VHH binders against p91247. Designs and how they scored, part 15

Target 1, 277 residues: p91247
Amino acid sequence: MAVDMIVEPKWVVQNFGNIRILDASWTFKPKADVAEYKAKYYNKFGVGMNELKNPEYLAEHINGAAHFNFDIAYYPSEDERFTLYTPEEFSSYVKRLGVFNGDHLVIYGRGKDGGMAAASRAYWTFRYYGYTTVSVLNGGIEAFKLAQGVVQSDSKAEGIRCKDAIHFPIGEVCAAKGFKKKTDCDQAFAAKGIKVGDTVVISCGIGLSASAICLAAARSGIVAKLYNGGVHELAYKAPQHLNMRVTLLLHAITVLRCTYIHFTFLYAIVIKIERIV
Key: E = the ipSAE of ESMFold2; O = the ipSAE of OpenDDE; V2 = 0.75 times the mean of E and O plus 0.25 times the DockQ between their complexes.

## First folded at step 4 (VHH)

Design p6 (framework vhh_rezetamig_d1; at its last look DockQ between E and O 0.03; V2 from the best seeds 0.00; counts 0 for: pae E 18.0 > 2, placed apart)
Fold by ESMFold2, look of step 4:
Structure p6 (fold): chain B 277 residues (1-277), chain A 128 residues (1-128)
Amino acid sequence: as target 1 above (277 residues)
Amino acid sequence: QLQLQESGPGLVKPSETLSLTCTVSGGSISSGSYYWGWIRQPPGKGLEWIGHIYYSGSTYYNPSLENRVTISVDTSKNQFSLKLSSVTAADTAVYYCAAESGLVITYEDLKQLGYDYRGQGTLVTVSS
């Protein structure tokens, strides 16, 4: 399952739904105080993601790209500016970015060199941890836009709230010949922390995976609500049946779309409503 | 059974605005079940996605055309429309309106959706 080390912008546009994209933008700044960083941010990825924002990423990035932030993904030590975490700690960080085993990662940067230095450093970091299905986008976001790739802005978002989202592959409830046995599906939901009587919102890009997961959830006694349209559809069609505030739902849906967009064919995003509210 | 029908002038002069309307029957735009799209096929070339609209007014456009395209919906008439400004001979094509019931998240999803329903198509020629 080898992938090209460097991919061209047109290839990325053509394969957009089959890849996971990371923005590796980093702006030069003095090394953080080691003791202060250790106290506030070391191995506290949620805190870092909330507090260590990159304005350029928020203002513009490739549609669906999460930010692989050098000020979070590494920590400063006495001898190094970018000290590597343990594999387990690093895995915890990248899962918050929506990176899962088996994804084809494409990393890009921005700026004068097309961001190739920053993207290459992130590439080798993933290789160091044994993640080999990873590529660098040649020429960065600038070249991607010249190839007519789609970009977006998150400047109005409070940050990414991906930790409440449950990644749920359709294979957890389906096999080659149809739905798995009810007891197997019951266990699959329980393994994801979804219990009988829970209410969940399920979404994917085309709706096929989410629809199948909704049927399996109903058989397992889980109240599943399918989201397959815009936020206005959910708010207008079923406001009286939801336990969620419209504002919080809008933010969660926007973040989930940004983080999990390339999983639309094989996976769904599941949110327990009580957890999001 | 959902049916789509394009209507509008078949001949448009260069620099003018191309305007097309799609009338939907056998279903309701306001139901929120579909994304409503426009695609075109220039003579001898492949299909090109133009954009789509959700009944709420939310739009997404092909980046190569976004400066010139407007898609709108009129739920009271069960219609949606395309306006393409500043046309040239390169805009000569068969234009189709279309409906897709899937959630569109990525640009690649748009290229591969295939749309569940498509109109018969209408030829629009840009000529003096």
Scores: ipSAE 0.000, ipTM 0.099, lowest interface PAE 18.0, mean pLDDT 72
Fold by OpenDDE, look of step 4:
Structure p6 (fold): chain B 277 residues (1-277), chain A 128 residues (1-128)
Amino acid sequence: as target 1 above (277 residues)
Amino acid sequence: QLQLQESGPGLVKPSETLSLTCTVSGGSISSGSYYWGWIRQPPGKGLEWIGHIYYSGSTYYNPSLENRVTISVDTSKNQFSLKLSSVTAADTAVYYCAAESGLVITYEDLKQLGYDYRGQGTLVTVSS
């Protein structure tokens, strides 16, 4: 049975015993050395779960929630920050999280934009692997707490731009407390010339903000694909889509092995695919 | 693995309605994982997008065909269908049903700019 892509905190509270909750909170870290990660953590999920812990999750999480840790759920590669495991490998990890077939997964995040970027990334990941009953908790843990009578606040940063692409800030679809209303998102998409029936490819620095925008787009009936390689891969393989300034910056980042700028991206690029086909 | 198969008559008379069905296997239409679409390729021409449907019933059609096209979904049969009314010789083409995910793509996928899955296609000829 189809589930809502985005669920509200009240609904989660009401259905608390019937769902499997995942915390997708992720604190930004530079991309690990590919070789080192491969040696230590690749498909070694037990080791990863023991050594790569998230302090925020440990400090506070929704009761019963398992941590869907981006540092474990994905692995770094040459071109991607979050490379996807094979279905078999991923299944191994998911089992360790206590997720069973048929579970209705509710994924939440925290912090900026209510954690929607991370939560949405996780959402798309599970969908990618064939999970059909997955939802994002709107507003993240903060909204959940608020629904239980607790209040918290958040702040914003700047994003990346590309030429010949539609610049689409995450702020168009998300606010401090999570996703904006569908109608607001619809308007935001329309304002950029994106409409139902369009197929768009969305990319950002490392695929987080883009994930949120993709989810919002999907909710609006827009076919939105997430470019997993992010802007880094595009810069390398298709620099024509990027302006010179961004290209230079990305090259510098690559040379310095510094990925700190990725987490601050509030902008995604949207490439509209013209169906001449 | 998701598989799509077109079925329907290969010959349609002018002014009649072209009707095709796509049978989906290896996945459920109601999963919400894909948009289910139809494309066609007339002889000697490029691919043309006809339209697509989401499991919720939301449809979008090519504006050039919108008045003649109806796409529907039958979740019970795991099928979706195309109806194209008032056909002419210009509607002669190989018709493909396809599935497009709103999920993760790679650079290779971006280059192709196509549906994730596509049937083998079925030739429909409009002739008297």
Scores: ipSAE 0.030, ipTM 0.347, lowest interface PAE 3.8, mean pLDDT 81
ESMFold2 (binder alone), look of step 4: mean pLDDT 81; pTM 0.821

Design q1 (framework vhh_7mjh_2; at its last look DockQ between E and O 0.01; V2 from the best seeds 0.00; counts 0 for: pae E 17.9 > 2, placed apart)
Fold by ESMFold2, look of step 4:
Structure q1 (fold): chain B 277 residues (1-277), chain A 125 residues (1-125)
Amino acid sequence: as target 1 above (277 residues)
Amino acid sequence: EVQLVESGGGLVQPGGSLRLSCAASGFTFSKYAMSWVRQAPGKGLEWIGRIYTRGSTSYNPSLKSLVTISRDNSKNTLYLQMNSLRAEDTATYYCARGEYVLIDSGSGEYYFDYWGQGTTVTVSS
């Protein structure tokens, strides 16, 4: 009957099979052109869901969570960024997300402050439409992961190439007194299947391990490029000399980071570049 | 780093007019909605209004007849024109990047990520 307004991560883990979970992720951005949005997306939820993908949701979300996308659930108008649809229109949208009357709905956000502002807005939107069996997950996806909750990523066809990644711990090239001897590092790279003359992309969560491995690789005659950006930045301003296979590989690196967050401090991901002519 | 610097405050007599400026730097000004907010001494924050990238404005209904918000994207500057000033308009005026979004029944939610240090307006005779 009555549900708590706020639920804790442990409770969500314990009740995982008995709730419907929505990801309310939204990235602050310029307001969409009102006329363009109206012509293309207004009350066309299928089109919006196909074209207005959220990269953070696709990269990682609580297992089974659908995306309550602010760019779709609302529409921009002259005086408002998030104008409410009629109840009938809103109902049509949320049914596409698998939300039906009677479900206990749990909404979460992400990022700084656990995404509580976005989750709370989505919560009040459901309340406005009379949906009262709704709660907000305290602390968002970050707190959920700390409680050892299961997360997933949605694949694009290109993302299936993650199998080419090589895990490379910084200890393979560094010791307490600095870099290991060149011959030791040469052997470490060879043991991972990386030979002189190979070109590699090296990445980790914060870039510190990857930077050290990149320098050691250069000393060993391996052509290394440090990558610590997201697929979004590369897609926005991609160097024209990079081919599509490198772009797909950088996307796969982003997905792998979500899987290996616990080890990013001690490991880098190394991927050999296959040139596409 | 995003910076917002307000100027143009000072002492003005009741019934007077004043134009406040907000100089923006560190971001693509023309791509962001901008807002003005004020705080009278000992009072809470009061939203004044917002202006979208193409110049469309929305105002606090209680202040709509007294204020005009404008922007000059070529100068990265936001303006607040205030007319017919009253003693109750004495406040510190802040420039903010973002918008106040109405949710229901007139309540709203702030989506402001950066604020200026404010400029003080005193209306006194």
Scores: ipSAE 0.000, ipTM 0.165, lowest interface PAE 17.9, mean pLDDT 72
Fold by OpenDDE, look of step 4:
Structure q1 (fold): chain B 277 residues (1-277), chain A 125 residues (1-125)
Amino acid sequence: as target 1 above (277 residues)
Amino acid sequence: EVQLVESGGGLVQPGGSLRLSCAASGFTFSKYAMSWVRQAPGKGLEWIGRIYTRGSTSYNPSLKSLVTISRDNSKNTLYLQMNSLRAEDTATYYCARGEYVLIDSGSGEYYFDYWGQGTTVTVSS
């Protein structure tokens, strides 16, 4: 059965016993050492699930939700932050999350843009592996709480540009409460010259914001493909094609007794495929 | 324990040049992107630039013409070459371990998990 790509909190409440909920919350941090990760956690999902905990998820999550942890669901490589496991390996992880074939997965996030970037990344991942009954909870856990009578708020960021690409900020399709209305997204795509019938490739830094844009595009009937390598690969292979606008938003986040300074850069690159040579 | 120690700061005349160093220890230096950040008196932090693990660099556009970042993995050392220094370049300079993360259209974030104590550069006649 076809399911809606994006579901509202009220719907989730009404269907709470008939869905499998996944929390896709992820705390931003530098990429782990590739060799160390390989030694400790690669395809060792039990170990990862025990040692790589997310404090936000532990503090609060939707009842019954399993944590789809990006630090476990993917692995770091030299070229990618979120390298994809083989289907067999991924299946092993998904089973550990209590997901069965045929389950209607509802994935949510939290924080900025209603957590739509993370949720959409997870959504994309499941779709990549051929799972068809998956939805994103619009607005994330905050929206869910609000629907139950609880309220929260979010802020903006700037990013790297590719000379030969359309720059498309996530803010065009997402706001504090999650995805904007389809009509608003349609307008945003149209404003950038993207229309139904176009095939586009979307990329960002590590594939999160791009995932949200892909999902919004799909909702609007635009065929969008996610480039998993992200801007990091571009920065290495073709730095001359990148323009940087640096807006420094300094946020100090303490994770595992470490202080992180965050400088926000927000952009996605949209490439229209008009002709295959 | 991860440690970053900056050095090379001091007093320099306008138009002068200076090379800062950052000695890294407690981690595999070659596997991490590194950045330079500065803070002028009474001002916020300003990102200067970054060098990736494979040696590619990215700079703040406002400073690109004046700075060069390099690294020597054999010495676990990060460098910042500054030329044509001005009074406004007076600041404490920090090296930081971290990377740039693209999160949405045209936007990314820099995340630093460790930084040094800083070295002070004063540009004055």
Scores: ipSAE 0.007, ipTM 0.285, lowest interface PAE 8.8, mean pLDDT 80
ESMFold2 (binder alone), look of step 4: mean pLDDT 79; pTM 0.779

Design q2 (framework vhh_7mjh_2; at its last look DockQ between E and O 0.02; V2 from the best seeds 0.00; counts 0 for: pae E 22.3 > 2, placed apart)
Fold by ESMFold2, look of step 4:
Structure q2 (fold): chain B 277 residues (1-277), chain A 123 residues (1-123)
Amino acid sequence: as target 1 above (277 residues)
Amino acid sequence: EVQLVESGGGLVQPGGSLRLSCAASGFTFSSYAMSWVRQAPGKGLEWIGRIYTRGSTSYNPSLKSLVTISRDNSKNTLYLQMNSLRAEDTATYYCARGEYVLIDSGEYYFDYWGQGTTVTVSS
C-alpha cells in the first residue's frame, strides 16, 4: 500500500486516530563513549527508554506521539555516531513505541526548518528496514500546532480522538469560581452546534471533564449521556459506534452522575447524535 | 461577534523592544487561552506561545528567551513583549483565541484570529 512521502499538517489533523505518529526530536550532544554505551544501552531498549529521555519531547509533543529517540534507535560505533541495528533488533525497539506492521507511520521533528532533517533521517531509516507505509509531517510540530493540532507534555497517552467528534473544553462551562452562568453555557453549547433538545454522548480520557460537561449540558436542556469507558475504550473496543447511534448501545453501562470534582484544564469529546429515518 | 484587534506594530531598530497588544471583544476573554502567532514575509506561520486563563504560559522553545506573553483580564487585553529584536523578527503578528491544553486524550486548537499587526525591524 503506497502512501505519500510528505503529508501536510491539515491532513494529519484530519486523519488523527488513523495513523501512528513518531516524534524524531534529537538534542545535539557529543558522541557517547562507545564502550560505555555498549555496556549500558546497546540492544537494551527498555533501559535506554527509561534513562535517555529527551527534555523537548517530554515538555511538548503531538498527542499520542511516541519518541523515536536517536540516542536509542541507533548506537555509536568507532566509525560513526548513528550505527544501524540489525532488522530484528530494530524491530524490537519500534514495537516498544507501539509501531506495528501495517500502520501508516507519520514522523515529525521540531525546530530549525521544521525539524525536517531529523524527520527525514528517521523516515529513511524506516525505509531501510523495509517499512514503506511511512510519511514525514511537513513543517514539524510547529506547523502542526498552527494547523490547530493538539499537543501534550510528559505523557504516555496515545492521543486518540473520536472521528467526527466535537472538541469541547471544560473551560467552556467552567471558570475559576466554578460553573459559568447557565446563559454563558447555553451560548457555549450553541457555538459548538449543540442546541436544546439535542442528544449527545460525552466522553473523555478518565471521565472527569465529561462529568462536568454532562452536568452543564443537563442544566442547558441538552440530553447528555456519559460514556464511562472514555475515548480510548470507545475508539479501540467499539469503533463502529463513533459514526452511528450510541445512546441505546451504551445505556446498559453505568451512567455516572455529572460532578464537579476539581477545577482543572480538562476537556471532553462530545458526539452529537443525528437522527436517522 | 468575536473580534481580536492587534496593535503596537511598526518600525523598530535592531536590538529594540516592542510590546504588542490584542484587544478582545465579543466573548468572555478571561475564559479562553490565547496565543500569539507570526508570519514573516513569504514564509509560513510560526507559533510564538500561549497563555492560559490562569496566567501560565507555554512557548515555542526557539523564542522562549526573547518573548513574554501576559494578559490583563480586566482590560480584555493580551500582550506580547519582545526584546532584543532582530531583522528576522520582521513579521505580521497575530492574536489567536485557543482552547485549553488537553491533559489526557485531548486536543487544542485556534478558532479565531485577528487581522494582525506588522512589525518591521531594520537599521
Scores: ipSAE 0.000, ipTM 0.083, lowest interface PAE 22.3, mean pLDDT 71
Fold by OpenDDE, look of step 4:
Structure q2 (fold): chain B 277 residues (1-277), chain A 123 residues (1-123)
Amino acid sequence: as target 1 above (277 residues)
Amino acid sequence: EVQLVESGGGLVQPGGSLRLSCAASGFTFSSYAMSWVRQAPGKGLEWIGRIYTRGSTSYNPSLKSLVTISRDNSKNTLYLQMNSLRAEDTATYYCARGEYVLIDSGEYYFDYWGQGTTVTVSS
């Protein structure tokens, strides 16, 4: 069954007993040492879950929510901040979260932009692995609390500048309370010349903001593909395959209109851009 | 150093009530969710319930009617009130810092545990 990509707090409250809630809260921190992580935590999810705790989650989370911890759900590599496990390995982790086939997952975050970046990243991840019944809680835990009578506060985001790319900050689709209305997002995309029927590749620093934009795009009927490695890794690995000038900044995103992405080998990605502007 | 010390265990008759306490130290108690778990002799670990920083609680459905979890952040203390105790409630009871959602496999994840307090329900 098709579920809504984005669900509102009231809906979550009403359906509280019929959904599996995941907390995707993650606070930015430097990439762990690759070798050390491999030795201690790679595919050792039990160990990770015991040792890699999130203070915010432990302090408070939605009742019954499991923590989808980015420090465990992914692993660092030389090339990527959040490298994806194999489907089998990821499945092992998901099972430890108490997620079963057919569960309607509702994922939320917290903090800036209502936690939509992190929540959307998790959403994207589940979709990547073929999970179909997954939604993002609009506005995150703060919105949820408000829906239950609790009041919270929030802040703003910045983007990457590229001469031949579309600069698309997360603020175009998200605000303090979460995702903007679909109509507002539609207008934002249209203003940048992005239309239904276009295939776009979206990238940012480490893939979080881009994930939110991808989800918003999908809601608007736009086929958006996330580059998992982020603009930094893309620029480093295969700058010759980018037909655009890229100025890389933290917490920024770039939207590329592409016909397709072709992976030639482990370290090269060819992006054929359908439209530069 | 994080420390959790349970107390209040002992012998109780069937139908009786008991209140367990957990004294926390070495960390900001009010900033963490806390849980109670138990282990009966020869059985696996069983999650009892959790309490968040603002006092909201969640319980194992099988035990919900029999237990109440509370906390006093000013005293860095976690409480477990148990009523209508049965023989099957005989176990070592542990307080644990934080919580991860219980899964069907019976696995639970906490970062710190107490040494436990033993409750024996017997006539």
Scores: ipSAE 0.000, ipTM 0.251, lowest interface PAE 14.5, mean pLDDT 80
ESMFold2 (binder alone), look of step 4: mean pLDDT 80; pTM 0.798

## First folded at step 6 (VHH)

Design b01 (framework vhh_rezetamig_d1)
Fold by ESMFold2-Fast, scan of step 6:
Structure b01 (fold): chain B 277 residues (1-277), chain A 128 residues (1-128)
Amino acid sequence: as target 1 above (277 residues)
Amino acid sequence: QLQLQESGPGLVKPSETLSLTCTVSGGSISSGSYYWGWIRQPPGKGLEWIGHIYYSGSTYYNPSLENRVTISVDTSKNQFSLKLSSVTAADTAVYYCAARSGFVITYEDLLQSGYDYRGQGTLVTVSS
């Protein structure tokens, strides 16, 4: 698939669900000490993404955009501020930003001249590594807003939490001849504090009952995702084994202590996901 | 024929960590056919399930013990192990390693000692 090198704000708004967007905002600062950077951040992208947050990105970015942070994507060397990682290391970083082979990647900047210098540098970097389906958003976030594009902010702590793991027996939604009536299932979910519009992750140790509970939840209008690894596996590996586009949700869950759950094939664990405002 | 054998110190001092290893022979831990577990029997009491592990590293622990228990697997040595920290006299028991085939295992099945293979047991005494 061929893509235009420069895309217009109107086109981005119209194609929003079919592209991956990166914010290339960067604030000038003195070059970091090489030894200090290497010890703390070199090839440690999780640490960098947690500690080297950009205030402009946090205050405002295009809805769903990840930050392509120059202080992480490059490292300082004795001779250069923006030294390039190996292709394998760079790939490790950008996968954490939700960029995968075949995605139409759109990069934007902000500020003076629409941030075209920063966006173009990021564009060149992707092309250098052989990524060809990449574009620059003409005019940056400012032009995007003028085209009625949606932006978001996370400069205030807004998190995702899980409630204590809910034991959900298959008998709450199934009877001798199959699924209970929708009204009975609706009441069973409501009794556990789960309502229409909620998002839940459903799992059990063997996976048998979780599939049935997931179907019942979907019928009740609950957004349910099936996870076959169990709650403890979610806690340990979700941030490194999942698509970055959903990683924020699951990463927030893994940093919370979800209390002990029974190991049984007749029960599933339901984790309700809530945005904290 | 699958065989399991426990090994480790028969005497552990209070507050120390109890460490046991189970050696598997006649089959491979990495075959994916079994859950590998630990159970114990204190003198004059019933069997108590401690926990189990699947060869991938997935672990399940008895809630009464979970803050003190670690079960791990070493597929290269065809072994799995138990560590129980901060032991007291109440941890004195015969410890068994065990294997259960299949994908249908409940907590109740394990409490009833529902397993296909079991080691001979090793007595661990917690005393000064």
Scores: ipSAE 0.000, ipTM 0.074, lowest interface PAE 24.8, mean pLDDT 73

Design b02 (framework vhh_rezetamig_d1)
Fold by ESMFold2-Fast, scan of step 6:
Structure b02 (fold): chain B 277 residues (1-277), chain A 128 residues (1-128)
Amino acid sequence: as target 1 above (277 residues)
Amino acid sequence: QLQLQESGPGLVKPSETLSLTCTVSGGSISSGSYYWGWIRQPPGKGLEWIGHIYYSGSTYYNPSLENRVTISVDTSKNQFSLKLSSVTAADTAVYYCAAKSGFVITYEDLLQSGYDYRGQGTLVTVSS
C-alpha cells in the first residue's frame, strides 16, 4: 500500500522487476513559443513523444526507464513555463509511458545534486494528480550506477509487457541450426503452463520471434494466433488491431495492464486464452 | 465499512443545474484512501461514468461531460457533490455516488476495475 517517499539505489537494484522507473531529466532551453507549441504539441502526446526527444535521456538512462519529459508533461503558457494539464490529459500522457494503477513509480534525475530538483518536481506533480505510490531515487542515475545498476546508452527498441502475459524467449524453441526437437519445445511450453489444446496469442515488436514461436507452438498442438502489430498497439488501440480471440480475452480478464520494457527479437509476448465467454 | 448516500432534488428543469450530494459514513474523505465519484444510468442504457475527485482537489471527468460537470469535496461535512449544468432530457438517469481505491488514470481503467462502494442511487428527472 504505502511506499517510502525516498528509496535508495541498492533497494531499486534489488526491486528492479517490481517497479516502474521514470527518468525526469530536463535539459535547459529557452521557453518555447506558446502559439507554435499549442499548434504542434498541446494535448498531442503521440506527436510530442515522437518529435521532442531529450538528448541526455537518449545518451544514457536507467535500463527500462521511460522519459517523463517536462516538454511534454507540461505546456508553456503566457504566464508559465510549466503549465499543468487537466487530470484527464495528464493521465493520457502517463498511460503512454506505461504507468497504470498500482504501479510503484520510482522517479530519478541526473547531474547537479543527483537531479533531486527535477525528480522532486515530477514526484509532486504525480502527487498533485492523486498518484500516491511514487518515490524518488536518492542520488539519481549517478548513485544508481555506483550501486551496480544497469544503464543504457541509446533509445534502442522497446516493447510493452502485459499483465498475465508470458515472456517467451525464442531460444527456448530455436538454436543455431533451427528449431529444437518437438519434445524439447513441448517441455519449454509446459514449463510456462502452456499445454496441448491451449489457445495462445503471440506478439512481439516486429513479429519475427513471434512467428517462430507460433510455428513451434503449432507443431506442439497449441492453437497459436499471431498478432500483427506490437503489444504497444494492443495496449492503446485495442479494437483497431485486435483479432476476435484477443478481444474476448480482454473481456474475460477484469484487468489487463501493460508495462514498457526493453526486449529484443529474442523474446515474444504470449497471452493464453483459457475460455470463450 | 463505507456507506454512501445520495441526496438532492429528483426533478430539474431543462437548462438548469443538477445538484447532488453524497454523504459518506464509516470512513473519512480526508484519509486519502479513496477517489470519490459519480456514475449514472439513463433509462434503458448502461452505466456511464461522470467523474471522480481525490480529496486533494484532483478531478477526472468524462470527456463527453467535462464542459458541464463539476465535482467538489467538503471534508468538514464528509461529503462530496456533483453539479451538472445546462441539463436536458438526456440527463434523466439514476445517479449513484461511488468510491474507488487507487489512482484513476483513464476512463478505460475505471471501466475495467469497477467501484469498491456505491450508493443505492437516486432518480433525477429532467422535465418542464
Scores: ipSAE 0.013, ipTM 0.330, lowest interface PAE 8.6, mean pLDDT 75

Design b03 (framework vhh_rezetamig_d1)
Fold by ESMFold2-Fast, scan of step 6:
Structure b03 (fold): chain B 277 residues (1-277), chain A 128 residues (1-128)
Amino acid sequence: as target 1 above (277 residues)
Amino acid sequence: QLQLQESGPGLVKPSETLSLTCTVSGGSISSGSYYWGWIRQPPGKGLEWIGHIYYSGSTYYNPSLENRVTISVDTSKNQFSLKLSSVTAADTAVYYCAAQSGFVITYEDLLQSGYDYRGQGTLVTVSS
């Protein structure tokens, strides 16, 4: 399947559930000291993603977009500002951004000229590594907002996330010696907008944490359905395959767009089901 | 941007309780974005995880220290604290407070994933 090299904002809004979006925003900074960078960040992408946050991305990005950070995706060497990692190392980074083979990847920028220079550089970097289903969003985040696209703030878009889901750590319902008191669990669900009588689908890395959260939800009067595949498996399936599984099981669900990054059985994703009949 | 700073007495007598506070600036504990932890490094040894807390009050302790450790959070002051009871010379170490995004329960998970942020450390000596 071929994809257009340049996609328009209205097309992106219409196809939002079927694409993976990356923010390629970059702010000019003096070249980092090579030795200091290598000691702290070289091939340590978890550390880089947590410490090298981009303020513009944190303040505003397209809903669900991960940040393709030039200060992480490349490293400084004596001769070059943006030295390329090996394919294995690059793959390790972009998997943390939720990019998998077969995804239609859309890259955007911001600012002057819609950030087309930054977005285009990221586009050609993916093509260099053999990723072919990549597009650039024409006009950047500014044009996307004018086309009624949804944007969000803060770094919640990085890490484990789903478009139509609530991120729910097992620590919200369990303490060192077992389940928390019912009142504490009730508060945890209520804080995330989940109320008595709601129906939720719960999924986790290998099914274990989801089972505990499902039990806590049932105790709180929430109708909880467990998805046994886990998020780490779901993230590697085609979107239509994921939708088929969820719809077949529940007969009513919004299109799910999940990204898996460092998922373990200690995390769960909760999807609130809204009945449309 | 996010900064963590340890504070507390640098000298504690054997059998007493070691008390340290971590002050968080540039971010809010109640945001729910991080687990807030304590780690120590005895002289000439590696890092040892003590425990961590989520802003909701959920605590996770190193089983080797669980009987002596209490970690608490004060969201109104944007601080979290460590109490370690019945100290001995073996508790002499540099103590660090740390922030880790996501859900980290074990010492191994914390050390393998690295810390998002860590304080500069404070030396605590247990002696008469």
Scores: ipSAE 0.000, ipTM 0.093, lowest interface PAE 22.6, mean pLDDT 72

